# Ledger of designs, part 4: VHH binders against DNA primase DnaG (dnaG)

Target 1, 371 residues: DNA primase DnaG (dnaG), of Nanoarchaeum equitans (q74mb1)
Amino acid sequence: MAKFAPVQYKYIIKAEFEIDGIVDREDIIGAIFGQTEGLLGMELDLRELQKQGKLGRIEVEYKRVGNKTIGTITIPTSLKAVETSLIAAAIETVDRVGPAKARFRVKEIVDVRSSKREYIRNRAKELFVQLLSKTAPDIEELRRELEEAYYSKQLIEYGEEKLPAGPLVEKSDEIILVEGRADVVNLVKHGILNVLGMNGINIPKSVVELSKRKKVTLFIDGDRGGELVLRNLLAAGADIDYVAVAPPGREVEELTNKEILKALKSKIPLEQYIKNLRISINNDENKEKYKELLSKVFDTKKAIVFDEQFNIIDEKPLEEIDKLPSAYGIAIDKILDNETYAKIKGKYQLILALDSNVNAQERVITLKDIQ

## First folded at step 12 (VHH; from r6 with E107Y)

Design s1
Fold by OpenDDE, fold request of step 13:
Structure s1 (fold): chain B 371 residues (1-371), chain A 121 residues (1-121)
Amino acid sequence: as target 1 above (371 residues)
Amino acid sequence: QVQLVESGGGLVQPGGSLRLSCAASGFTFSSYDMNWVRQPPGKGLEWVSDISSSGGDTTYADSVEGRFTIIRDNDKKMVYLQMTSLKTEDTAVYYCAKDRWEYGTFYFDYEGQGTQVTVSS
């Protein structure tokens, strides 16, 4: 049996399909062969080409979504570009898989050689950077430039949640965690490539997991929103090592290169950040007002709502906290729990409580904060 | 081998002034941005100031802005930190540090023993 030298494929056809029915791999493959038969003549018959080793195995990946089958096909070929293109086009003419209506679309034809060249090019760049690091340690700026050039400033998707990230998020021992995609875009633009963005209000599982493996600098906006993000992260069990803060009133997505670098250089340990926050509260001009309100609720055992000037607007027993009107703030003689928070969520900007067991979106000041 | 030798620290009263010096060797000094960093007692490393390789651009931490001035002499391979209006919170060991960039993250390479600055009444 003549050891057929592994047929080096020149091209790979990648296509996507949607089938309006539940079908299996064999059905899909059968449809491709069956419906393309005779379309391009005998010379380009897929079965014949496979026999000749000019066409590789058709790989099918699919998933069932409701009553549909969706997936991709991959077909390697050693044919010329024109012939490959014809075959690809023929695949798009497949309109049924068994009894089900089907739609095939060619995404791309990959030139394997070009891909290899690209790989070589990229690898060479990487090796060069490594070499440079060893041979020219005094050219830090050049090293940085080369690294930036080597690593595409293109965003990647990270984790199951497909989070926006810089290309070095996995390679780096340390990562920069930001709130959203826009922040990622800005940081990557300025050469911060080990960045990860969160999508939405919910802390992604992948972020929590990654935080356990890497040192994490949370880079937050220079507003109250950033503090909330930190609280949410901690509540979700994420390990944050450092906090970097944008200038007051500035968003991370808007920062200049200089501002970004300054902020990152000025990062502080999480513990210190928390301490600073507490100190800030302690030095707040309204600290005495907070104490007074908390003392009052302690004495009266009522929930108190107040305005921006800390004037009491209304008060009710804790059992009737849901009957209190919206106001600037609320003070309660209770540890803020999920049940209580559910009743007051979104009604106030400031919550004064004995302590808090919830990740509130509002500013929460506790006895610990004002001691 | 990169060598950074800090000097000029001491005991000073609040409101006083000190000038720190750093002598650099073992690398192409004029090709690197230089930093001053400090470590207060019981706290982590804190960035204080940086100066570009050419000396044309300087940045400062908010805590020292307007009080500290960083300068460099590329011919002498020296970096200086002029500190004025010193506060008790400025008490720390001060280090001269070279930037190191690795995979999108910068690090401070400080190999010196640092110089102690104590601000006390």
Scores: ipSAE 0.642, ipTM 0.891, lowest interface PAE 0.9, mean pLDDT 86
Fold by OpenDDE, fold request of step 13:
Order: C-alpha cells, then structure tokens, then sequence
Structure s1 (fold): chain B 371 residues (1-371), chain A 121 residues (1-121)
C-alpha cells in the first residue's frame, strides 16, 4: 500500500468492518456500492464518482476470524471535505454483506495534504541532520545540540502496544530500553532519543522483536528492581547486549544529564553484568544463610520454604512441591527445571537451588553462585 | 585520518602511579570530548573517564573516581590520564577514545594500539 495517495486525491476514508460471516473482497465492495446507491443522490453515487475519477479504488484488507470477516477499507477521494464526509457516513449505513450482518465504522478521514506536509516536515529535519553530519563532522557537540534542537523532544508511540519511545528508536542501530514512560520522558528531555519504554510488568512482543534487530542497552534503576526487569526480558526471549545502571538508590526517571551520560558510558556487556551479579551474590551478606538453607535440603529430595528472616515455614518432598505455601523464598534439592518452575512460579521472591536451567523471573541463587 | 597514539603504560606495583598520554591528530581536537577507556584481560571495553571539549568538565567511572585524573591540552592536542593508587584490577590496555554521536547514540572511536598497564606485585 502506497504511503501516500496519488496527488489527485485530497482525502482518504479509512473504515473498519466486522461481518458475521465468511465473505470475500468482491462481496464487501458490492455491498458498499449497492447499499449506498441512491442514498446521497446521483451526484454522490460511488460508481459515478469512480467513473469521473473523483473516487479512487476501494481497497479492502480483511482476515477471517472464526466465522467472521474483519478488516479495513480505504477509499481515496478528490472531493471536498463535506462530500467526503457524507460518503463516509453513508458507508457506515452498510449493514449487510451478502447474507451476513455487517458493521462498518469510519475510523478517520485523512487529509492527504496534511499528511504530506507532516511527512515533509519530518523528512526535512532528518535530511538536515544528515547534512550537518556530513558538512561538520568535526563538531560533535554542535552536532548533538542541533540534533536535539531539530528532533522534537516529543515522545512517540511504538508498536501495537503503543509503547512510549523516543523519535529515533527506529532510526538508530542501537536503542536504550527502559522500564517505563517516566524514564523515557526523562531521557528524551536530555537528548537521548533512541529510547523505548516497556510500560508494565509484561514484556511486550514489540520489544522482543525490536531486540532482535537492534543492539539493546537496558538502562535500569540502581536497585534490585532492575535485576528483575532484566530477568523478565531474558525470559521473554529479548536480546540484550548491554546493561547500564543508574547510581545506587536512584531511578532512571530522576537522573540528571550528567548522570545519564555517565551511566550510558559505563554500560557493560550483558555477560559481564551477569558475572558481576554472581560475584555480588557471592559477597552477599546473606551468603551464609543461603548456604545453610541449601545444606538443609541437600540430598533430602525436599523443598523448604522460608520467610524474609530465613526462618523455615514449611517443608515437603519435591513430589509435593506444589502443595507448599507462598513465602519469601524456597530452597529445593534439585536442579531447577521448567517442570519444577511451573509449579512454583509466582509464589516466591527467592529461589535457592542446586542449579538452574530456567530463565526465572524470580531471583535464583544456585550453588555455583555461592561458592 | 584520525590518529590516536597512546603512551605511558608499564609495569607498576599496587599503590603506584602512572601517567598516560594520548596524542591526537587528523581531526579538530578541541571540538570533541575525549575519553579514556580500558580493556582488562578477558573482559569487555570499560569506560574510565571523559573530559569535555573545553576541558572544563570531567567525569570518572566509579571504580577510578578519586584515583584518576583526566586533563587535556588543546594546543598540543594531548589528553592525559594521571593514575594514582593503582590496583591490580586496573590492569588493562588503555585507549584514548573520541566520542562519536550518531542518531542519539554515542560511540567510542579508538584508533590507537593502546598502552598496556600492568599492576602487579
């Protein structure tokens, strides 16, 4: 589908439809022509308008979902705004396609000129930045400043999930991934324009897909929450290349320009970050407690659940692990596998195991981590 | 062509000091922020310090803060890194790097061979 309608058209009618039956393109188009005939008079008859070149080809995109047909129609027109609106309204009166009940709704009427102007404006900015890059290669600071000035520090929506993002998220070979909208706002404010926010606990599909195409720096808060975010991303299958961390106790959303730059410059490869985490766990003040708990379950074929003070609450054989109550943590005399994880997922914040073959969302500490 | 030539590395005992130098050519030196980065054995590239184009602003990685000092001489097109209280973990090949900004992302352009710093008892 052409990004822009031909110059001869002024408006584009975009409508959605739902049909309670399986129909084809011809049926849909036929219904539109047939049921609108005579409604607006001969002057606004769709067939006549097409003959005159005032109405373009009706484009229909549809998919079958169960016993229904859903999709969109696109109709370009060279008519005036009023006439276009009338036609759009008429389309919404179509209530049957063949033998099936149908519902049409106009989503929008697009002003082609307005769209083109917007495109021109945005493209001009891009070209200007490119030109500056070529003509002033030795003025890095100025280049950055100009980029910030010409690219709107406005957030855009990215993907089907409408995730908050900086305007250069698609253009940049590398992106910065942050936890939420507030982080995006702050980074964009400070000229980081290749940023994407995940909005919530669930990892969006669009993030995973984007991570496969671009180098990704995960920028996390300087707290334990950041680690959880990373785990969730990896569990969801996202490709993370680097990790940047805010100063201890600080959130990405509150960082100054200097702090942001420092954090990003200090980014480390994912593997190194993970290694560091393991070292951190090894030096954890609770290391001895972890060892103690693991030692208690070692060679017992049991699982033990414990509270935040590492007091044992309950214990069960591994075969009955699903019967254990929710608690702060669980220690298991097993290598954590998908089957076992499925039984304990979401019940505990900390999992102690002999080893792990699972990308868990929870904090997992293994014997290897506490050597 | 951008050229960055590092020097000043060597073998030093823990607690010792070294001064690294970087000679820059092939670009407008005074227009770029400059960095020191290092690559420890078996590890990835690690940012150490940067200095603004004017020399008025400096930042340091947490691991070197208070021990290292970055300075520059725009007339001589030189960047220096004074290292004090050196630790074994400071062992690395050190590179001088120029910032490169592209589409909202900065990169380190280091073209030199680096200079080896080894801190060992």
Amino acid sequence: as target 1 above (371 residues)
Amino acid sequence: QVQLVESGGGLVQPGGSLRLSCAASGFTFSSYDMNWVRQPPGKGLEWVSDISSSGGDTTYADSVEGRFTIIRDNDKKMVYLQMTSLKTEDTAVYYCAKDRWEYGTFYFDYEGQGTQVTVSS
Scores: ipSAE 0.677, ipTM 0.903, lowest interface PAE 0.8, mean pLDDT 86
Fold by OpenDDE, look of step 15:
Structure s1 (fold): chain B 371 residues (1-371), chain A 121 residues (1-121)
Amino acid sequence: as target 1 above (371 residues)
Amino acid sequence: QVQLVESGGGLVQPGGSLRLSCAASGFTFSSYDMNWVRQPPGKGLEWVSDISSSGGDTTYADSVEGRFTIIRDNDKKMVYLQMTSLKTEDTAVYYCAKDRWEYGTFYFDYEGQGTQVTVSS
């Protein structure tokens, strides 16, 4: 009983097909064998090759879509590249499956050896990094180089929202949060692989959830837009630990490696950043608007909510502050205390108050701040 | 074991100058970028300056740009920080730190006790 040595396949032919009819797997396979018979001579007859173990089993995956059958075929071969290519080409000549018109297209011929080599290469890198971590913990540079070589610099999609991200966003204990895809692209290009982009004005749920699990550095543009992003994040309940800021007038997407590194090294705690913002209120172009809004609530025992243009949307007595809708901002005729803050937390980006006894995440502007 | 020993701190008046020194041992000094970081009273750690492994590239925090100069001597395994035009806000414990980069996050490995810099009139 000739111990059939396990035929090691060298190539895999992958093809797609579309059939203008409802057909079964057997019909498809039959068509392939039948229509390729004799085209390449007896030596490359598919049935004969299968008997010889030079051609593997034809795997067919298909779905019915309306009156059509679409799918893929996979054929492993132990043939040489030329013969494999010929077989692949022959498959594309199949134009009928039963009574139905068919179209076959070879998507690719996969070299199995190349795939294995790639696997070996990647696994070797991984193992080497692991080994280095154990044997030479002080060789940080080498470790870094190997890690960078091991991890792809390709962007991934993160979360249900399919947010642009670096490949290590989930693996890293700390992440860098940026405004958009372009920022992610730039940072990944420069080796920042634990980055996540928020794709728009609305804070994704996945970002909020991730922020609770990881340390987050918000990396914002060197303009006022960044501040708005921060406010939105905080309002959404995201946990931000640090803030990094691009140079004045610069966007994160355009930064050089040196600029990126400087910005990240210069990151400051969120609390400090907020404090700094308060100091800058003196130069805020909206200072007069803040005064106006506060003046409206002064000695009224009311709270008013307003939009981004500082138009009043609604007003309620302080006792009913919890009934006010979410808006850009709120002005209250009260010293902000923990109780009041608990009622309005996360609903507003800007809180105008007479004074504050609360360390709020939101931007709080008091009368003292606008004097 | 990585050792970093800072010195040179002291009390100085505003506008004064100090030179900090850091002696490094326990690692291949010439292969690593070095940093100065500081911790002001009641505040978190703040990055001050870095210098490339070769000494050819330096970077400074905006708050110290133009006033501080970082230099290194790879033969002596020393890092220095020349501070000029000192301000009260420069008051802090200063640390020499080895750069550790992990996929976009900078960690400052400092093992020393730091050196106290106090700027007071």
Scores: ipSAE 0.673, ipTM 0.902, lowest interface PAE 0.8, mean pLDDT 86

Design s1
Fold by ESMFold2, fold request of step 13:
Formats: structure tokens, sequence, C-alpha cells
Structure s1 (fold): chain B 371 residues (1-371), chain A 121 residues (1-121)
């Protein structure tokens, strides 16, 4: 009967555990009751509090990794904050589950009224924005701006560069790395809280350092710009483990929940992504044309421009590269650096070079890409 | 304790069809999105498809889109994978999995032995 009583819980204790052995749910619950019995006196005896309806059922979620059992417990309570904190501390004294050594750590005590109110606020704002978007086709930009303002309050700043991040980047052993702030906001909106963004073209030192401490999934746009972000990260020495890619032609900042989850579920190891890029270049119908053009310019100290049929339009020495006309593409006998890129930016759709140390907006194909 | 029992695998020729089944117990089945994942020979796990808790929304990996259909029956606590136009690269052990995310990290809670699908001439 007491299980249907409408007791309003005030707090939820959430604790994590690591157990040096394979145990089941009942072993964990039994250890909690058994090893806390008598610690806090009869008024705060966990079995008695549960009989009184002041504690809810202990919920246990766990997974088995190797020879260990790792997981979390949740305990709803209608007690006041001080009593709840004492019970949480008592749970941390549990050091065995059956024959196995155990460690319990309280990760948080959640105020139920605050979290329900926050859910209502978040959901009401989402529904209101959706209602506004149905009144006119161009209201979608306003909706994005309102959502950006709301979810930006949930972001934190990370590192000396004050990078935009979700609130759980430091706690998580794994992170999602995205190009910029708008991507972070979109992912946080959809409940992905271990996300870190980057600012601009230069790779932040904090990103490189973090990548060496945590597993990183780089989540990139489905266009050429995303590939360039990866190249710059690798050149800076970042340790990227996986790559997730937005659908072709789409940006991470604009993805729906379904598209985000599909991309993250479909992530692949970095080495496989790089292999796929090389296979794609090898299968490009114009690959031999790229090789031919690069061969023509190689060791000549010149640049050549060409049309969509790969006919050479003009040719000049590298020092006169700014005098070449705009065209479909350009091939140059040098490594594409910032100085050279500044002279050709926006004039071509395709750049063929010996190598590249620039995050160009145009498609860049190098000798290494072609082999 | 989550329990997932896969069945329906077998040996088929390229172009053939199979229907995989997954019987679920030990959790509130109707509250979770469900997944099919597969492990090709000598490879790691590969996500195949998911279906929302209500059954109203499905997604598919690009490699199987248009050929596979995921279906669920919440009353019977069953998930199915209807496979058609099978290819040799579909050869794998197929597992049913409960959807679980820890922030941005996706985990499959698969507990079954899986069911072997072999596509060969």
Amino acid sequence: as target 1 above (371 residues)
Amino acid sequence: QVQLVESGGGLVQPGGSLRLSCAASGFTFSSYDMNWVRQPPGKGLEWVSDISSSGGDTTYADSVEGRFTIIRDNDKKMVYLQMTSLKTEDTAVYYCAKDRWEYGTFYFDYEGQGTQVTVSS
C-alpha cells in the first residue's frame, strides 16, 4: 500500500560505484542496507525510512567491464537537506558488496522541485518557439536566435581561450569536439553535454592538451570544411580517436536530434576515416587530371589556372600568382601557405598544390592526397 | 536484469531475405529505443538500425538503408529486423540492444548471444 502513497520526494541521491567483482542488483542493495545499519541511529535507519515512505526504492544501473561491476544508484528521499546529506555520506562508507571490494562515491544530490521546474521552463520555451515558427516561413531564424540565447546560458567556458563547452566536459572521460559555438549550442539543446567547441581557424592549445587526456570524437560538417578542421587538428598534434560526420552538405549546427544521434552512432575510428578519404580521392573521376596538372607544374616554379574541362587558361611564375585570372582551378608548384593563399583566396574553386599548411575554404588537393 | 534473445539468422544466398527476431525482458521495454548492431568477421561492432520507443521513428545506417526494416511490438516485447537484398558484406553476428547514452557517448546494452547471418554463394 505504501508504494502508491503520494509522498513528494525532495531530493534524489545519485552515487556511482566500482566493485572489484561480478555482483547483481540484490547484492548491491543488500550491502547498502547492511553496512549503513546503525551508523545514523534509528531515526535515519535506511530500512525504517523506507518502511515510512521517506526513502524510495533504490534503483541500480550497472555494467560489467572486465572483472568489475560499475554503475550508479539513485535513492529518492523526502528528508531535509541535512538528513539527505548524512545518508549520502553513509552510502560512501560501503566498502564491500558480498566478497568483493567496493567503492561508492556520491556524484550529486538533486533537488527534485528545482529539476522539475527547470524541465517545465525548458519545455515551455521549446513549445513556444515551435508555435512561433508556424506563423511564417522566415520565423525559423528568429526561433534559432531565441534557442541560442536560452541554451547559451547552459554553456561554460573552457581553458584560457574561453572555449564554448557543455557543462560536463571536465567530468566526462570522452568528449565531442565541434568546430564552433553554434555547434555546441545545438548539441547542448539536444542533451549532449560533453561537447567542446573551437574558435576560428587556429587550433587552441587547450583542445590539443585535452585530446591527450580524453577520448575525442570529432564531429564535423559534411562538407570540405570539416576535412580541413581535422587536418589542422592533426597538424597541431591533437589525439583524435573517432570521427562523426554530418550528412553531406549539412552543418552540425543545423542538425535535428535524429541526425545528431545517427551521426554519433555511426562514428568511425580516425584511421578508417582517413582511409576512406584516400579511397574517395582515388575514385574521383578526375584524379588522373589532377595528377597531370600537378606533374606539369612540379619543379617549374610556376602556377597554372584551368577551366572545368581542365584546359589550361594561363600560366605565370609563382611570384606573379596574383596576376592570374579567376578560373575553376589553380595548380601551384609550392606548399600552400598563408601568404600564397591570401593572394588567391576566392578566385578558384579548386587548388592543387604540393602540400598545404592552410585551412582554405576552397577544395585543396595535394600530392599526398593523390600519392 | 536486461535480457535480449536474438533468433532468425542463417545461411542465405546473395539477394536473399531473412527476418531476425529479438525477445526482450528485464526492463521497461516500451520506454527505450531499440537497436540492431552487428559484428562482421574480424571487425568491431557496427550500428545497423534503431527504432523509437513508440515505434514511430526509425533510422538506418547508410549501408543498409532501403534494404532493411526495423519493427517493434511493445505488447509482445519484440524487435524485428526484416532484411532483403542481402549482400556478402552483411555477413555478421547480429545483436539486439537497448539504447543508452551517457551524454554524447552511445552504449549498446546487448546481453544476448546474437544470431549469425551468413551471406555466401
Scores: ipSAE 0.390, ipTM 0.821, lowest interface PAE 2.9, mean pLDDT 82
Fold by ESMFold2, look of step 15:
Structure s1 (fold): chain B 371 residues (1-371), chain A 121 residues (1-121)
Amino acid sequence: as target 1 above (371 residues)
Amino acid sequence: QVQLVESGGGLVQPGGSLRLSCAASGFTFSSYDMNWVRQPPGKGLEWVSDISSSGGDTTYADSVEGRFTIIRDNDKKMVYLQMTSLKTEDTAVYYCAKDRWEYGTFYFDYEGQGTQVTVSS
């Protein structure tokens, strides 16, 4: 049983070196491990990676020319492209072997399976220069930035609106629908390739059309914003089959692999999600007060603003809705549309309306939500 | 050719315990994350728990977290589900399944009949 038997290498780092002195193989290897120690954090420490079998034996080939040692190193790795690029950049920071000055230059990173690594390697070099000057992000931020750059290039554009999508969105019978580009990037880097993003508050026509041809799981943020996206999709006529929800207060774009998988594995049919949402509203201790306020405004052509105790502070005709003061909440005798929302955005925490055609940032409760 | 054989189910009282077993063959067991899923009477499949290929990471559905423990033994090609504090809502046929990804969709690959767990007085 060989030390590398269970590990398949994906990349091979090839670097050249020139050392102003006479050194042995072990001196060169020691300098590589020693001078990169701590640069990449414990998860990418070269000694630890070698112990884990994720970094292969460092092969050194050299000759002595005068008072110099010149040669090459070869480092196989089973790590992914971003991590391999970070290690390659770290090797170029090695500037001494024993007492001798040294120069290391990575000549190539051989991709056993793919040739898409050069952008990531060059970007890693740029960010490492920043790190060494103490202006670069920490190593985890650096890794995240490199991953974003890498996976953003793997996205495709879908439909007339040029929506961000994973590369397999056309091939799959089932689609995961997310709010935006950052969500798509996060899912793609975790291996979820049949994902389609939307852009902004307006529901794209391409999304509505696609939803009628494929099974759609809407993967939404764990806050009110995610629930409002669903409502806008349904109002636009989209055919949503399942809902997956990020943990409370979390956004899809920030989820770990574990959180993504748990949410997707726990998806529920749309009908059940809507029922659960209505049960949540029914358990709200203020539900009857919402009903009372909507009743008071119904068919009056007015809007009523109220405080946290649900006392009416002011009321005006709908035509003067922009002249109402900021307050805890507002109840309006109309369907919340873009024009009306533009006049009240940011003034209230709670909006009670007959119905809604907009994805508002505030909590919106409609007659349909109350039953 | 994938074969998954579940066992260990039975009738228990609320608050009781059971340990389910799953014997796997026909695939490279140590390369796959494994899951328990269940089918309550008259309902579709519900995911219960998973365990990483190495056994180092586990995840549970909210309804069972703190009560169920998933364990695997890669040498014996076994996965287990230790269930405690059982509730009537845990009544279901339990299946083990390996992960398979296709276009971002999870497919549970199982060929067994499952094992019935019934929690009643």
Scores: ipSAE 0.164, ipTM 0.690, lowest interface PAE 5.3, mean pLDDT 80

## First folded at step 15 (VHH; from s1 with D33Y)

Design t6
Fold by OpenDDE, look of step 16:
Structure t6 (fold): chain B 371 residues (1-371), chain A 121 residues (1-121)
Amino acid sequence: as target 1 above (371 residues)
Amino acid sequence: QVQLVESGGGLVQPGGSLRLSCAASGFTFSSYYMNWVRQPPGKGLEWVSDISSSGGDTTYADSVEGRFTIIRDNDKKMVYLQMTSLKTEDTAVYYCAKDRWEYGTFYFDYEGQGTQVTVSS
């Protein structure tokens, strides 16, 4: 967990050390100050820098392992990058702690402000786009063209297929996969730089390969086209971890910053999406049929079973629901509860109910689902 | 160090209400978007809601839209989640999370233990 350094410091030097002896914290700190003294001149003397408030407290964590002392040091600085780097290098010259041989190695220099700068950069881009929108409200098409031209300059070509991508697609452990170039442009416009676009429905080999080594969020349109893309990706052997979906009827390329963020934050695991998709597809295709069946049972205190063509096969009072035969589906005039579910579990592929309080593996469709 | 301490969870019946609280420390609270996320049993982390640094902008997952309300108090460094019309599917450990951007994408810093919300009849 990256310890947030106080706002007053710019950098944090993190180093590891190994000492061939048993020493205490004071010995370690003393060695650092003592052996670096004079190496970089008075201006970069650690003691002097501390007096000036440019160097923070040196934190030392260590453990004893046999006859050795192993640990880490953390040094916050408000110095410039170059100066900080010099100090870090100087620390690595420390080769003794007391009578014991020592080895120091700088692990990293952390820029405390890096996250803030990134935020500023992204926000500035957003604000810029907003400004453009306000200045040319009646020329939306032209504005879009200009924006695309502007942000396209930030795009890179990825892989042998020269796919459109954000500049950080390789540097990021996680990537956002989108359908096309326009989507990439829009995401980059809003500061998402770890994005990769596919050129059409043909899944590039480079995408498949990349998906195996990175966490991938597929960001698809809020239509059936997105589903097809997902299917193709999976068929091609791509490893998709999450799915984000644009609002219904919306394309990724046209989303606002707020919509993009909401969609990405609302991403769901692939397995969950597939499950949900199956339910949704069935609901959409047969929504009217479901409504009809539910309407037939509504306020009747009955259960109706039906076949794949939605023909009623049998009906019974809810009290006798266990006597109904297996069929494609059942519609019940009840909120589905555990008791009821236990009676009908495994007998039906589809359960229509007023509502559900059960986490069922079977497809359960409620009134809310068909509204 | 970023510290987030959640509270307010409990057992409630469907249709009931709960108010979650999050106490934040270790960062400039008023400068960051804050989030609520939840982890249902056996499922991954799910985003629930966020609120802008000033509190002027809020967003919700579709699953909680209209039922949950996120608010913040920058003076007290607190984030709240008012939950109403609770459903069984709302059962989860709820975490308060600080928004973080890396490589152009956002991440959640959630360091707390979370607070358990159980909706059951």
Scores: ipSAE 0.012, ipTM 0.209, lowest interface PAE 9.0, mean pLDDT 82
Fold by ESMFold2, look of step 16:
Structure t6 (fold): chain B 371 residues (1-371), chain A 121 residues (1-121)
Amino acid sequence: as target 1 above (371 residues)
Amino acid sequence: QVQLVESGGGLVQPGGSLRLSCAASGFTFSSYYMNWVRQPPGKGLEWVSDISSSGGDTTYADSVEGRFTIIRDNDKKMVYLQMTSLKTEDTAVYYCAKDRWEYGTFYFDYEGQGTQVTVSS
């Protein structure tokens, strides 16, 4: 047998076999040694070469299919190419294993060093990009362009909508779903390859379909933008299993590796996330203020604008809602719909309404949320 | 075969302290991040903390940060969770787990039965 280390093997002989019978590993190895004995002379005798450490451990992998044994052998060797080829040819002369008829065929002879050179070449490219990024911090635009160019080559397109995705999204049984392309790039950059983005399309059909056949973790920004994405997905009928949340005030696209991993490890079931949202609203210190403002506007056909201390700043009929000043918040005697939202978008941080059929970028609290 | 044996659980009063231990075998312990996870009564698994292969970097769930400390001893193949200022909400079966990162998901390789921690007045 070959000595444990430190011999450096040059080649690996890979051969396939088919044996018309049920045999074990010892039978296969014995046949190889026995039927090649004397064929290549003493200098290339397989038993002698193994004793000298020039032939490594013969590894056998096989399965039994019916009354046959089918598999592969691998034989590491430190011999030169000519001698390795002679050994490989001798192995093909093996025509039985025990009582069973056998056929061996050399599949390939692998040059061990070429595999290492390819690894070194690819790794050197990665290190070079990393070095440029660290040694040119004053060139922020160039750094961003280099990182995007490198990692974008790792992305694939998914579905008819050509959604940005990591290369393992189709192969994995679990998917991380993120809002957009920048999020996908950041996760792939940090080695998370089963990620799918929704690149500015009103909830893609491919996302909804995928969510029904794979386990999905929705990874959202730490504040109001993330809740909007979740509401849109649920309204579209997506089957979300878990929610992971970026740290407060942070976006998924800007997270460090440690922040990404902590958020993903801390994911919670969707049902628990929704429960936590409802509990948070019920325990909100300002819950009674929300109730008070909604009750003041209820059945008045008006809207009320208020400051951060919940003092009323201005009040107008709903018909004149676009004439109200920008402020901390607004309460309206109406279901928040697309027409109304278009008139108030971006003017307030908090919207109180009877109900909502719009996924606003601002925080929306409805009667359901406080009743 | 991976083996993880948790111990050190028990009944404690709120505000009390407890130290959990995990003995590891069957893998190259020093090559892996180690985790504590817990399962509260009637709920799913909840990640608690991790510690890097060398022990130089630790991360905690927000619910336990500042109260729990994860420690490892690579020579003895041990992971510990030092728990202080315990709350009723910390009641759970605690498991240690080895990191496995496949398909963007952290699969926890835990083989033990866990150790019960009960915080009750």
Scores: ipSAE 0.350, ipTM 0.798, lowest interface PAE 3.3, mean pLDDT 81

